# Designs tried in a protein design chat: VHH binders against Probable asparagine synthetase [glutamine-hydrolyzing] (asns). Part 11

Target 1, 187 residues: Probable asparagine synthetase [glutamine-hydrolyzing] (asns), of Dictyostelium discoideum (Social amoeba) (q54mb4r2to188)
Amino acid sequence: CGILAILNSLEEASKLRKKALSLSSRLRHRGPDWNGIYQSSDSILTHERLAIVGLENGAQPLLNEDETIALTVNGEIYNHEKLREDLVATGKHTFKTHSDCEPILHLYEDKGDDFVHMLDGDFAFVVYNKKANSFLAARDPIGVVPLYIGWHKDGSIWFSSEMKAIKDDCYKFQPFPPGHYFSSKTK
Short names: E, the ipSAE of ESMFold2; O, the ipSAE of OpenDDE; V2, 0.75 times the mean of E and O plus 0.25 times the DockQ between their complexes.

## First folded at step 6 (VHH)

Design k7 (from b2 with Y101R; framework vhh_enristomig)
Fold by ESMFold2-Fast, scan of step 6:
Order: C-alpha cells, then sequence, then structure tokens
Structure k7 (fold): chain B 187 residues (1-187), chain A 119 residues (1-119)
C-alpha cells in the first residue's frame, strides 16, 4: 500500500493533481483503478493499494460525515472498538465503515492534536481538515509502517510511504521519526 | 498542565535490579500511550519501552527480557522494573507521553532519574 500527501502547495490545483497521480503511480504494482484521491485548492491526499486487497474496510482516503476531513493510513488501530464506542456515546458522529481507522477522523475533529495520544496501534497516517486547513501526520513508536516527510521550496510539506515519491521534488527529506507527530497547527 | 515526575533511580551493582516510577498529572495514564526513554552521557536519547492505552507493551531489543513496563491506573503512575542491569544501562531515564511533536520546542519530557550501574 502507498500513501502520498502534499499539503499547502502553491502549485495550481490541476497541475498538483497531475503531479500527485504521477508520483502515486510509482507506489502501485498495478494500474490507477485502485487509487483514491482527496483534493482541496492547495492540498491533496492519495492512497494506493494492491488490486487484490478487499474494500471491506472502506475505500481510502477515508472521509468523515460531511467530507471535510480525509484520512490516508497504513496499519492497524487495535483499540478501535473502545474508541468507536466512546465516539458513538457522544451522539455527534455516524460511522460509515467498519474500518478500525475511521475513529481517527472523528477524534481529530473533536479533540484536535490531543487525540494522537489515544491511539494503540501500528500505523502511519496523514489526516487533513479542509475546512480548518489543518493537518496532522503520525507514526507509531515501533516504526514498522514506513513514512517519510519532505519539505518543498514552495513551502508545501510532503508525506509518503516511500522515499522515491518525495526524493526528486523536495529539497530536504527524511524518514518520519517513529513515535512522533507533525501538526500544521501552531501551539 | 501535563507533568511527569520520575523517581526510583540510584546506584546498583551489575546484575542488580531497580524499579523506576513515573507519576503523571494533567492526563490519565490509562487513556494514553506512555514510553520510557534513556540518555547516556554524551549520547542521544533512545527509546526503551512503551505501554499502550489498551495495555500492550513493547521493548527495545537491548532490554527485552530484562525490563518490564507496567502501570497503576489508580495511582496514575507508570513503572519500569529493571533486572540483570549492565554497565551499558547507565543513563538518565525519562518517561514521556507519546507521541511527541516533530520539530517542537515544547519539552514534555519528565525531569529524569539517574541510574548508575557500577561494579
Amino acid sequence: as target 1 above (187 residues)
Amino acid sequence: EVQLLESGGGEVQPGGSLRLSCAASGFTVSSNYISWYRQAPGKQREWVSTIYSGGRTYYAESVKGRFTISRDNAKNTLYLQMSSLRAEDTAVYYCARGPYRLDSETDYWGQGTLVTVKP
């Protein structure tokens, strides 16, 4: 599975989309029929997966109820049942899928950055709130699931499951440190 | 405000044991994943162990089988039981609410507790 996210780009939206599709295709082993895309005026999230993988956990990027928050994720959230129960009890959310990762969308909406401490899993993800123009990327402390972060000279921040999607466009890039999160919000 | 206070460090002989404690305030240990890190003189901090909100535990290879992480939810306290201590375990030990913000100037590390393994 492949993740690509480009946040806060100065590039024209249609050119950004073409660039992201080209880069994300390098993460696939098959054609574009299995890619998912979520885009705003300055940001784009994609998810690529093997064609033979089922869609029982919902197509990615996963979306919240009004489609203002999108998530692209690899991995598993092991305490998802408890998180889901607590979220249902608030009466604020309607779950669309059986994905163990769907709680991330609703937790980000309700708790902001603080939600990231509640996760029990092996994961790497980027969650984006189009309405607030905010995003958060995180990687579990063990670091089994790969993630890279890159900085582009236009000020955009790039995330990818593979260095090859970032290497040629970012002036600086590195493995995303295990046990860390990156947030667009200040303080 | 989030605060973490480590204690239980001291001087021990090789092969000895110590139990470190981390008292948490401003959040609940049962709702967060929390880790132990250590920093030897002149070296970068290294991860030692993690306990997740659901109770799953993980250990660095260097301490696996010798250290045990646990928590007491009623006391809101995290523990690290260390056995078969070696000279290479000499370090200041920190507990930290994870994950940490990348490129943040905010220091959510505890004050640390020194463990010295001397012959």
Scores: ipSAE 0.335, ipTM 0.671, lowest interface PAE 1.9, mean pLDDT 83

Design m2 (from b2 with F27S T28I V29F; framework vhh_enristomig)
Fold by ESMFold2-Fast, scan of step 6:
Structure m2 (fold): chain B 187 residues (1-187), chain A 119 residues (1-119)
Amino acid sequence: as target 1 above (187 residues)
Amino acid sequence: EVQLLESGGGEVQPGGSLRLSCAASGSIFSSNYISWYRQAPGKQREWVSTIYSGGRTYYAESVKGRFTISRDNAKNTLYLQMSSLRAEDTAVYYCARGPYYLDSETDYWGQGTLVTVKP
């Protein structure tokens, strides 16, 4: 599985889309049409999947009820059943998938950045809220799942599961440190 | 908001044991994980062990089988039981709640507790 996210780009949306599709093809296990894509005027999230991925877990990027929040994620959330139970009890959310990662969408909506402290898992993800124009990226405390962060000269922030999708375009890039999160709200 | 304070360090002989404590001034119950790190003179800080709120634990390969991490939620305290200590375990030990904000260049470590293993 491959993750790519480009946030707050000054490039035109059509050019950004072509670039993201080209880069995502480097992460693909099969053809380029295995990509899932979520795009706003200045940001794009993609997910490349393995051919044998089960349909019961839902297609990525995962979306909340009104499709204003999107998540691209690799890994597993081990305390997902308790998180789902608590979220259902609020009466605010309808779950659409069996994915253990779906709670991330709803927690981000309800609690903002502070929700990251609630996760028990091996993960790397980017969650984006186009209505609030905010995003958050996080990596598990051990660094089991790979993630890289990059800065582009146009001011955009890039995230990818592999350095090869970042290195040619970003003037600065590094492994995303384990146990950290990055948020647009606290730039 | 939550302050962590380490204690329990000291001098021990090779093969000895020590129990480190990390006391929180506020509740650590909502934290999804708490970790121990260490730093020897002239070296970078390295991760030692993590315990999640549900009890799941992880260890660095160098300490696995010798160290045990645990937490007492009623006392807001984290422990690191160290056994079969070696010279290379000599370091200042720090506890830290995660996750950490990446954009911060600030050092968010406390003063730690010194462990010295000497022949």
Scores: ipSAE 0.085, ipTM 0.490, lowest interface PAE 4.9, mean pLDDT 81

Design m8 (from b2 with N32S; framework vhh_enristomig; at its last look DockQ between E and O 0.80; V2 from the best seeds 0.75)
Fold by ESMFold2-Fast, scan of step 6:
Structure m8 (fold): chain B 187 residues (1-187), chain A 119 residues (1-119)
Amino acid sequence: as target 1 above (187 residues)
Amino acid sequence: EVQLLESGGGEVQPGGSLRLSCAASGFTVSSSYISWYRQAPGKQREWVSTIYSGGRTYYAESVKGRFTISRDNAKNTLYLQMSSLRAEDTAVYYCARGPYYLDSETDYWGQGTLVTVKP
């Protein structure tokens, strides 16, 4: 369950979508009806819900105002109220949900890669900017929330909350280390 | 430019205490999470402690109850108060604002501050 993201794939978009849906629904108790999906021409993010969190918290992947930035995340951000207040004060952002993780979308838009240090939480996430064709994956310094990273022969980078979702397709994979980030911009 | 400068290390006898300092510039300590790491001779770097912007603290099991991480916002400085020091605490100590780039081939940390626990 949980998170799957495939970035910069050379696979045809419809085949990528079919593969991602199959992988993200392997446990079957959530099924496609409970999956959230965000897709561009070469990348896809999914999120599986374990239970209904509430309509006010929004469905994942979370989207920014113009839907060019998407976030799939597991975990909790404890200082979200302060982050939200600061972001609202800039006048640049309209919050769409009550999710404690929505500030991540807006921080990524405003600050690029240099915001993860501002987060107080237990988290693992992938945030993707379709317009800039950039992404950032990060895991909290304690490492309570699982995340794996995989490399595919076509050059795509895979992320998943479950190793089984990526190990069959990636030639190399490993646990994503706590307290680290991976960014498309540092390649 | 983000910079962190460690100080306060030295030689101490088993059971003694030391306070390490980490002076930050280029960012505000109270707005970030910051960690202490250490590296003993011939071993990999290990995480010691983290303080979050909201004040929440976490410790490695090996130091829990003996070490205390704190900050002075006015001085923009991070501290590690070490008590009941043991020979196995001998290491170079580093402070660092995470997160770190995954798959970095050149992993250069600052000079750190050396702590030696000897009778």
Scores: ipSAE 0.434, ipTM 0.737, lowest interface PAE 2.2, mean pLDDT 84
Fold by ESMFold2, look of step 7:
Structure m8 (fold): chain B 187 residues (1-187), chain A 119 residues (1-119)
Amino acid sequence: as target 1 above (187 residues)
Amino acid sequence: EVQLLESGGGEVQPGGSLRLSCAASGFTVSSSYISWYRQAPGKQREWVSTIYSGGRTYYAESVKGRFTISRDNAKNTLYLQMSSLRAEDTAVYYCARGPYYLDSETDYWGQGTLVTVKP
């Protein structure tokens, strides 16, 4: 499975979409795969997965109720049942899938940048709220799931499971350090 | 305000043991993942161990079998039991909840607690 996210680009939307699909194809693995895409005027999230994996989880990017929040994620959230139980108890959220990662959507909605410490798991993700024009990317504290961050000259921030999706476009890129997050609040 | 305070460091002979403590305030230790890190002189800070909110534990390969992370929920305190200590374990040890801002300064690490394993 592979993710690519390009946040807050100055590129025209249709051109951004073509570029993202081309770059996301570099993340494909042998066997039948599915592409998922979510786009706003200046941001795009993609997900590549094996079709067999998708039979147990919902299609990605995962979306909240009104589709204003999108999540692209690799990994597993071990305490998803407890997180889901607590979120349902608030009365504010309706879950669409059985994905163990779906709680991340609603935690971002409820808690902003202050929820990643609650996640037991191996993960790398980008969650994006188009209504607020905000995003957050995070990687598990051990670094089991790979993630890279890149900076484009147009000011956009790029995230990918593998460097090959970002190395040709970003003037600076590096491994995303384990146990860290990046927030639109920081830049 | 979230705070974590490390203690229990000191000097030991090779093969010795120490228990480090991490007193937490402003949050409940069982509600978050919490990690130990260490930084030796002149080296990059490295991850040592994590305990998840559900109680699962993970260790860096360099310490597996020698260190044990645990917590006491009644005292809101995290521990790192260190055994079979070696010279390469000499470092300042930090307890931290995370996650951290990418490219953040080291000020969120506090003072830590120094462990010195004699040559």
Scores: ipSAE 0.670, ipTM 0.851, lowest interface PAE 1.2, mean pLDDT 88
Fold by OpenDDE, look of step 7:
Structure m8 (fold): chain B 187 residues (1-187), chain A 119 residues (1-119)
Amino acid sequence: as target 1 above (187 residues)
Amino acid sequence: EVQLLESGGGEVQPGGSLRLSCAASGFTVSSSYISWYRQAPGKQREWVSTIYSGGRTYYAESVKGRFTISRDNAKNTLYLQMSSLRAEDTAVYYCARGPYYLDSETDYWGQGTLVTVKP
């Protein structure tokens, strides 16, 4: 699987979309693949996976109930059942999928940036709130799942599971360190 | 407010054992992943071990088989049992609750406890 996120870009929407799709295609695996995309006025999330993998988990990016929050994630959340139970018990959330990663969406809804420590898993993800024009990226403490961050000259922030999707467009880029997060609210 | 307080450090001979404690407040240790780090004099801080909310544990290769991370949920306390200690284990040990902001290395860290391994 591969993820790409371009956040708060000044590029024209259609051009941005074309760029994102082109770059995301670099993340594709051998064989038949699935591509998912979520786009707002200035941000795009993409997800690439093998078509036969994770069929029961639904397509990514994952979306919340009103589709104002989008999540692109690589990895696995091992305590997803407990998280789901707790979230359901609040009466505030309706789950759309059986994805182990969907709880990330709803935790973000409830807790903002302060929920990643609750996750038991191997993960790298970007969650984007269209309504608030905010985002959060995080990587698991051990760094099992790779993630890279890039800075674009137009001020946009880029994330990808592979550096090759970022390096050509960003003037600065680096591995996203394990156990860290990046939030638009604190940048 | 999240607070962490390390204790249990001291001097020990090579081959000896120590148990470090990390008293946590402001959050539930059993519902979070928590880690031990250490920093030797003149060296960069390095990751030592992590325990996740589900109980999974990971260790740095340098301490694997010698150190054990655990927690007491009732006491809301994290532990690091260290055995077969070596001179290179000398460091200030920190417990921390992640994640850490990309440009910060000190979020939710304790003050640390010094472990000195020497004859």
Scores: ipSAE 0.794, ipTM 0.902, lowest interface PAE 0.5, mean pLDDT 93
ESMFold2 (binder alone), look of step 7: mean pLDDT 80; pTM 0.814

Design p2 (from b2 with G54T; framework vhh_enristomig)
Fold by ESMFold2-Fast, scan of step 6:
Structure p2 (fold): chain B 187 residues (1-187), chain A 119 residues (1-119)
Amino acid sequence: as target 1 above (187 residues)
Amino acid sequence: EVQLLESGGGEVQPGGSLRLSCAASGFTVSSNYISWYRQAPGKQREWVSTIYSTGRTYYAESVKGRFTISRDNAKNTLYLQMSSLRAEDTAVYYCARGPYYLDSETDYWGQGTLVTVKP
């Protein structure tokens, strides 16, 4: 499986989509077989996975109830049942999948940037809120799940599970450090 | 608001032991994941160990089997018990409530506590 996210691009939406699909094809050597896409006027999130893997996870990117928040994620959240129970108890959320990562969508909606410390897992993800035009990317403190960050000359921020999906287009790129987050709202 | 204060460092001989402490204020240790990192002179900061809210623990390969991370919820304090210390363990040790903001110009790390393993 592979993830790619391009946030706040100045490129026309149709061209951005073609670009993202082309780059996602480069992740195929990892064995991804199926592609999911979520797109706004200036941002796009994709997820690639092996079609032969039967998971009790929903299709990615995962979406919240009104489909204004999208999540593309690799990894596993071990305390997801407790997080789910607490979120259901608020009366604000209806869960759509059995994915252990779905709580991330609802926590981002409720708490903005201040929830990543609540996650017990091995993860790398990008969550995007179309209505607020905000996003958050995070990687677990262990760093078992790969993630890269890149900066594009048009001001867009790129994230990918593989450096080769971003290195040709970004003027600056690096491994996303374990235990960190990047947010459009915070800075 | 949120503060972490490291202590317990010092000089030891190879094969010795030390216990580092990290006193937390402004948040509850048992409700967060907390990590130990270290930085040797002239090198980049490296992750050492993490304990999650659930009590699950993880270790860097270089310290696995020699270091033990734990917490005392009543004292709101994190510990790192270090045994079989080696010269390459010499570093300033930092505790950190994750996550840290990647694009911050300000270093969120505290003063740390120095561990020196002298042959």
Scores: ipSAE 0.206, ipTM 0.569, lowest interface PAE 3.7, mean pLDDT 83

Design t1 (from a3 with D103E; framework vhh_enristomig)
Fold by ESMFold2-Fast, scan of step 6:
Structure t1 (fold): chain B 187 residues (1-187), chain A 119 residues (1-119)
Amino acid sequence: as target 1 above (187 residues)
Amino acid sequence: EVQLLESGGGEVQPGGSLRLSCAASGFTVSSNYISWYRQAPGKQREWVSTIYSGGRTYYAESVKGRFTISRDNAKNTLYLQMSSLRAEDTAVYYCARGPYYLESEFDYWGQGTLVTVKP
C-alpha cells in the first residue's frame, strides 16, 4: 500500500490532481491497481492499494458520514473493536466499512489532535478535514510503517509512504519520526 | 493537567536489578500507549520500550530479554523492571505518553530518574 498527501498547496486544483496521480503511480505495487483520491481546492489525499487487499474493508481515502473528513492510512489498529464500540455508543457515528482504521477518522472528528495516544497499532496516516481546513499526520511509536514528510517552497506540506514521491518537489524532506504527530491546528 | 513522575533510579552493580516507576495523573495509562526512553551522558535520547493500551509490549534490541515494561491500572502507574544491568545501561530514564509533536520547540522530558551501573 502507498499513501500520498499534499496539504495547503498554492497550485491550481487541476494541476495538483495531475501531479498527485503521477506521483502516486510511483507507489504502485502492480497494475492495474486500485487508486483512490480525495481533493479540495488546495489539498489532496491519495491511496494506492493492491486490488485484493481491502475487499469489503472500504475504499481509501476513508470518509466520514458527511464526507468532509478523509483518511489515508497504512497499517493496522489492534484495539479497533473497543474504539469502534465506544464511538458507536456516543450516538454520533455510523461505521461504513470493516476497516480497523476507520476509528481514526471518527476520533479526529470528535477529538481533533488529542487521540493518537489511544491507538494500539502499527500505522502511518494522514487525516484531513476539508470544512475546517485542518490535517493531522502521525506514525506509530516504533516506526514499523514508513512515512516521509516534505516541505515545499509554496508552503504546502507533503506526506508519503516513500521518499521517491516527494524528493523532486520538496526543498526539505525527511523520514517522519516514529511516535510523532504533525498538525495544522497546533498553536 | 497531564503529569508523569519518574522514580526508582539509583546505583547498582553490573548484573544487578532495579525497578523504575512512572506515576501518571491527568490521563489513564490503560487507555494510552506509554514509553520509556533513556539518555546517556553525551549521547542522544533513545527509545527503550513501549506498552500499548491493549497490553502489547515492544523493546529496543539492546534491552530485549533483560527489561520488562508493565503497568498497574489501579495505581495508574507504569513500571520498567530492569535485570542483568550493564555499564551501558547508565542513563537518565524518562517515561512519556506518545505521540510527540514533530516541530515542538520545547520537548518536555521531566527530570527523569538516574540509573548508574558501576562495578
Scores: ipSAE 0.185, ipTM 0.583, lowest interface PAE 3.3, mean pLDDT 83

Design t10 (from a3 with D103P S104E E105G F106T; framework vhh_enristomig)
Fold by ESMFold2-Fast, scan of step 6:
Structure t10 (fold): chain B 187 residues (1-187), chain A 119 residues (1-119)
Amino acid sequence: as target 1 above (187 residues)
Amino acid sequence: EVQLLESGGGEVQPGGSLRLSCAASGFTVSSNYISWYRQAPGKQREWVSTIYSGGRTYYAESVKGRFTISRDNAKNTLYLQMSSLRAEDTAVYYCARGPYYLPEGTDYWGQGTLVTVKP
C-alpha cells in the first residue's frame, strides 16, 4: 500500500490534485488496486491499496463523522478494541467502519497530539484536520512500516510510504524516525 | 497477576543452537506485544526481537536471520529459537511486556535466563 500526503502547499488546488495523482500512480503495483483522495484548499492525502488487503477496513482516507478529519495509514492498531470501547463510552463518536485504525481519527479530535502514546501497533500514518488546519504524522516505535518526510521549497511538508514519491520535488527528504511524531502545532 | 518466566538458557559451542521459552501468566500473549531483550556483561540491556499481537515479528539487525521469535497461544508461551550462535550472543536473555505506546514502555520483565557461548 501507498501513502502520500502534501500539507500546506502554496500550489493551486487543482494543480496539486493532478500532481498528487501522478505521484501516487508511481506507488502502484500490478493487480487489483484503488486510489482514495481527500483534499482541502492547501493539503491533500492519498492512499493506494491492493483490493485483497484490508477489504473489511473500509475506504481510505478514513474520515470522522463530519468529514473534517482524514487519516491515511498503513499498518494495524492492536489495542483497537479497548480504544473503541473507551471512545464509545464517551458518547461523542459513532464508528463508521470496522477498521482497527479508525480510533486514530477520534483520538486526534479528542486528545490532540498526545494521543499517539495511546497506540499499540505497527503503523505509519498522517492525520489531517482541515477545520483546525493541523496535521500529525507518526511512525511506530520500532519503524516496522516505512514512512519518509520531505520539505518543499514552497514551505509544504510531504510524507510518503516510498522515497520515490517525494525525491523529485523536495529539496530535503529522509526516513521518518521510528517512535516519533511530527505535529504542525509544534514541529 | 502478571508474570513472565524464562527458561532454556545454558552453555553452547559457537555455531550451536538453543531454544528459550517464556511462560506468561496473568495476561494473554496473543493480545499483547512481547519482546526478548538481552544484557551482555558490562553492557546496557538491548532489544533483540518482538512479536506483536497480530503475529508480526521483528529482529535487531545483529540477530536477523539467526534467531526466530514465535509463540504458542494455547500454552500462552513465547519462544526464541537461536541458531548459529556466536560468542557475542553471550548474555542474560529477558522476556518482557509493556505499554507499547509509552516511549520507555516495557514493564513486567521476566527473571532472565543465561546463555553462554564458549568454545
Scores: ipSAE 0.000, ipTM 0.148, lowest interface PAE 14.7, mean pLDDT 79

Design t11 (from a3 with D103W S104D E105S F106T; framework vhh_enristomig)
Fold by ESMFold2-Fast, scan of step 6:
Structure t11 (fold): chain B 187 residues (1-187), chain A 119 residues (1-119)
Amino acid sequence: as target 1 above (187 residues)
Amino acid sequence: EVQLLESGGGEVQPGGSLRLSCAASGFTVSSNYISWYRQAPGKQREWVSTIYSGGRTYYAESVKGRFTISRDNAKNTLYLQMSSLRAEDTAVYYCARGPYYLWDSTDYWGQGTLVTVKP
C-alpha cells in the first residue's frame, strides 16, 4: 500500500490534485487497484492499495463522523479494542468501520497531539483536521513501516511511504525517524 | 513541571555493562508510556526502548536481548540495563515521556547521559 500527503500547499487545489494523483500512480502496480483521496483548499491525502478487500477495514483515507478529519495509514494498532471501548464509553463518537485504525481519528479530535502516546502498534500515518488546519504524522518505534518526509519550496510539507514520490519535488527530504511524530502545531 | 534527569553514563569496554537511570518529577512513571532514545555523534536520534503502562516492553532490533528497560515506582525512576555493549552503542542517551518523540523538540526529556564504548 502507498501513502501520500501534501500539507499546507500554496498551489491551486486543482493543480495539487492532479499532481497528487500522478505521484500516487507511481506507488501502485498495474492492474485492478484502488485509489482514495481527501482534499481541502491547501492539503491532500491519498492512499493506494493493490485490491479492494475487507469491508471491515473501510476505505482510506478514513474519515470521522462529520468528515472534517481524515487519516491515511499503513499498519496495525494492537491495542485498538481497548481504545475503541474507551471511546464508545464517552458517548461522543459513532464508529463507522471495524478498522483498528479508526480510533486514531477520534483520539486526534478529542485529545490533540498527546493521543499519539496512547498507541501500541506497527504503523506509519498522517492524520489531518481541515477545520483546525492541523495535522500529525507518526511512525512506530520499531520502524517496520516506511515513511518519508519532504519540504517543498512553496512551504508545503510532504509525507510518503516511498521516497520516489517526493524526491523530485522537494528541495529537502529524508526518512521519517522511527518513534517520532511531527505536528503542525509545534512548527 | 515535567523534569527528567538522566545519569549512569560513562566509559566502558566492549562487552561491558552499564545501568542508566532517569529520575522523573512532575509525572508518575508507572502511569505513563516512557522511553529511552539515543543520539550517536553525527547521526539522527534513535528510539531504543519503551515501557508501557502495565509493564509491557518493546525494544529496537539493534538492542533486543542486550538491553532491559524497567522502572521503580517507589522511586519514580526509569532504568536501562545495558549489557554486551558494542562500539556502535556509543551515544548520548535520553529518556522521554511516552513512546514517541516530538520532531526536533527537547520538551519532556532530560539533558542526556553520555555512554562511550571504547576498547
Scores: ipSAE 0.019, ipTM 0.408, lowest interface PAE 4.7, mean pLDDT 81

Design t12 (from a3 with D103Y S104D E105S F106T; framework vhh_enristomig)
Fold by ESMFold2-Fast, scan of step 6:
Structure t12 (fold): chain B 187 residues (1-187), chain A 119 residues (1-119)
Amino acid sequence: as target 1 above (187 residues)
Amino acid sequence: EVQLLESGGGEVQPGGSLRLSCAASGFTVSSNYISWYRQAPGKQREWVSTIYSGGRTYYAESVKGRFTISRDNAKNTLYLQMSSLRAEDTAVYYCARGPYYLYDSTDYWGQGTLVTVKP
């Protein structure tokens, strides 16, 4: 599985898409399925799936009901059943998948950045709300799932599961620290 | 609105002890991961300790065996008991819902509580 997210780019949308596709192809392992792209005028999220991962978990990026919030994620949320039950009880959300990670996009919509403190799991993800023009990236406290962060001279912020997706384009990059979250609202 | 209010800092001699408190409002400490961080003069913030849901605790290597994290669920308060204090423990101490620290931010945490270890 591979994650790539480029957020708040000043690059033209068509050029951004071509770059993301090129980088995703470089990240392709022998035999993985690549299952999606979610794009706005200035941001793009991609997810590459291992062919052996079941389709029951839904296609990524995962989307909320009106497709204004997208999530690209690797890992598992262990308390997902409780989170799902509480979200269903609000009457606000209709779940589309059986993914343990789908609560993330609904929680981000309902609670903003504070939702990250509700998660118990091993994960790395980027969730993006194009309507609010906000995003959040997070990595689990142990750091089992890899994630890298990079800064581009055009002002965009990059996230990837592999350093090789960002090292050639970002002027600065580093491992995303375990137990941290990055929020667009605080920059 | 979520708020964490630190207190209990002060000046102490090397080898001394101090207990810091963190009063939580807007969320329940027993249901969340809560951490202590510190920032020494001229350095970046560093993680000190975390207590997980269920009571499991973790410590940075530099404080292991000297500091103890605990909570009082009835008072919705987190504590950090510090013993055998050293000059290098001098820092402003912060509590935060953890273990999720906001990336590379120096402005969004509360005022913290200053601990000064001096001869």
Scores: ipSAE 0.153, ipTM 0.617, lowest interface PAE 2.7, mean pLDDT 81

Design t13 (from a3 with D103F S104D E105S F106G; framework vhh_enristomig)
Fold by ESMFold2-Fast, scan of step 6:
Structure t13 (fold): chain B 187 residues (1-187), chain A 119 residues (1-119)
Amino acid sequence: as target 1 above (187 residues)
Amino acid sequence: EVQLLESGGGEVQPGGSLRLSCAASGFTVSSNYISWYRQAPGKQREWVSTIYSGGRTYYAESVKGRFTISRDNAKNTLYLQMSSLRAEDTAVYYCARGPYYLFDSGDYWGQGTLVTVKP
């Protein structure tokens, strides 16, 4: 388990949270420190990790300045220092963490879908903007980091680092193809 | 609008060399990664090489050691230097901003540039 995102669900928020936690967690660990959850009225993003890792500067999901954009990600961005420098130079953004993935939040806000072409890394992520009600999921070109996509009968779209988190609820599911991105602006 | 214009193809003998060019418009090659793909007649598209915004390069195993991807930031142009060409390198070569493709949308590809390795 690592990443789970359910976008545009018709289920009640409390049931969504219980379902997401039930589906993603097999670690036998409990506590808010290793579980991260970001939720809107119809969408939820989670990040699960082993409790042996402390939560210091990169608690996930990562959030932008006003907490309207959330990111759940596995992997690393190799050109993050250059991206961070350029973003800081615009004067629009203040960085809150030392995470190499934080630039994704700010790039999505500033550039929309086209930002994905600026990334050099090994990753799988879902970034969600609750204000715009938009999201983007992407997987690195080689497919180093796992990601799966699923479709639910209520029209929601699911993303997970493991197939077992989506297979029982989605009528259709598959590995997310390497070198692709999914945008809420498309079907 | 993002536009990529391929050129430099032609007929060449086995063991020969060619340099392909890809002129980019609508984005800067230095701040984006960009790839070369090829498609032989009747075959699926095959990834050939990628250069990332930081300059790191990757190659398909079939071309590793024979092809070199590079860019000229001042000219906003991508290159593929091909050496030791083989008959199986015969294909239409395309450049594309990526290697990322929009899920389930279908790719937009230009005319490409034809490379024919003729014995």
Scores: ipSAE 0.151, ipTM 0.606, lowest interface PAE 2.7, mean pLDDT 81

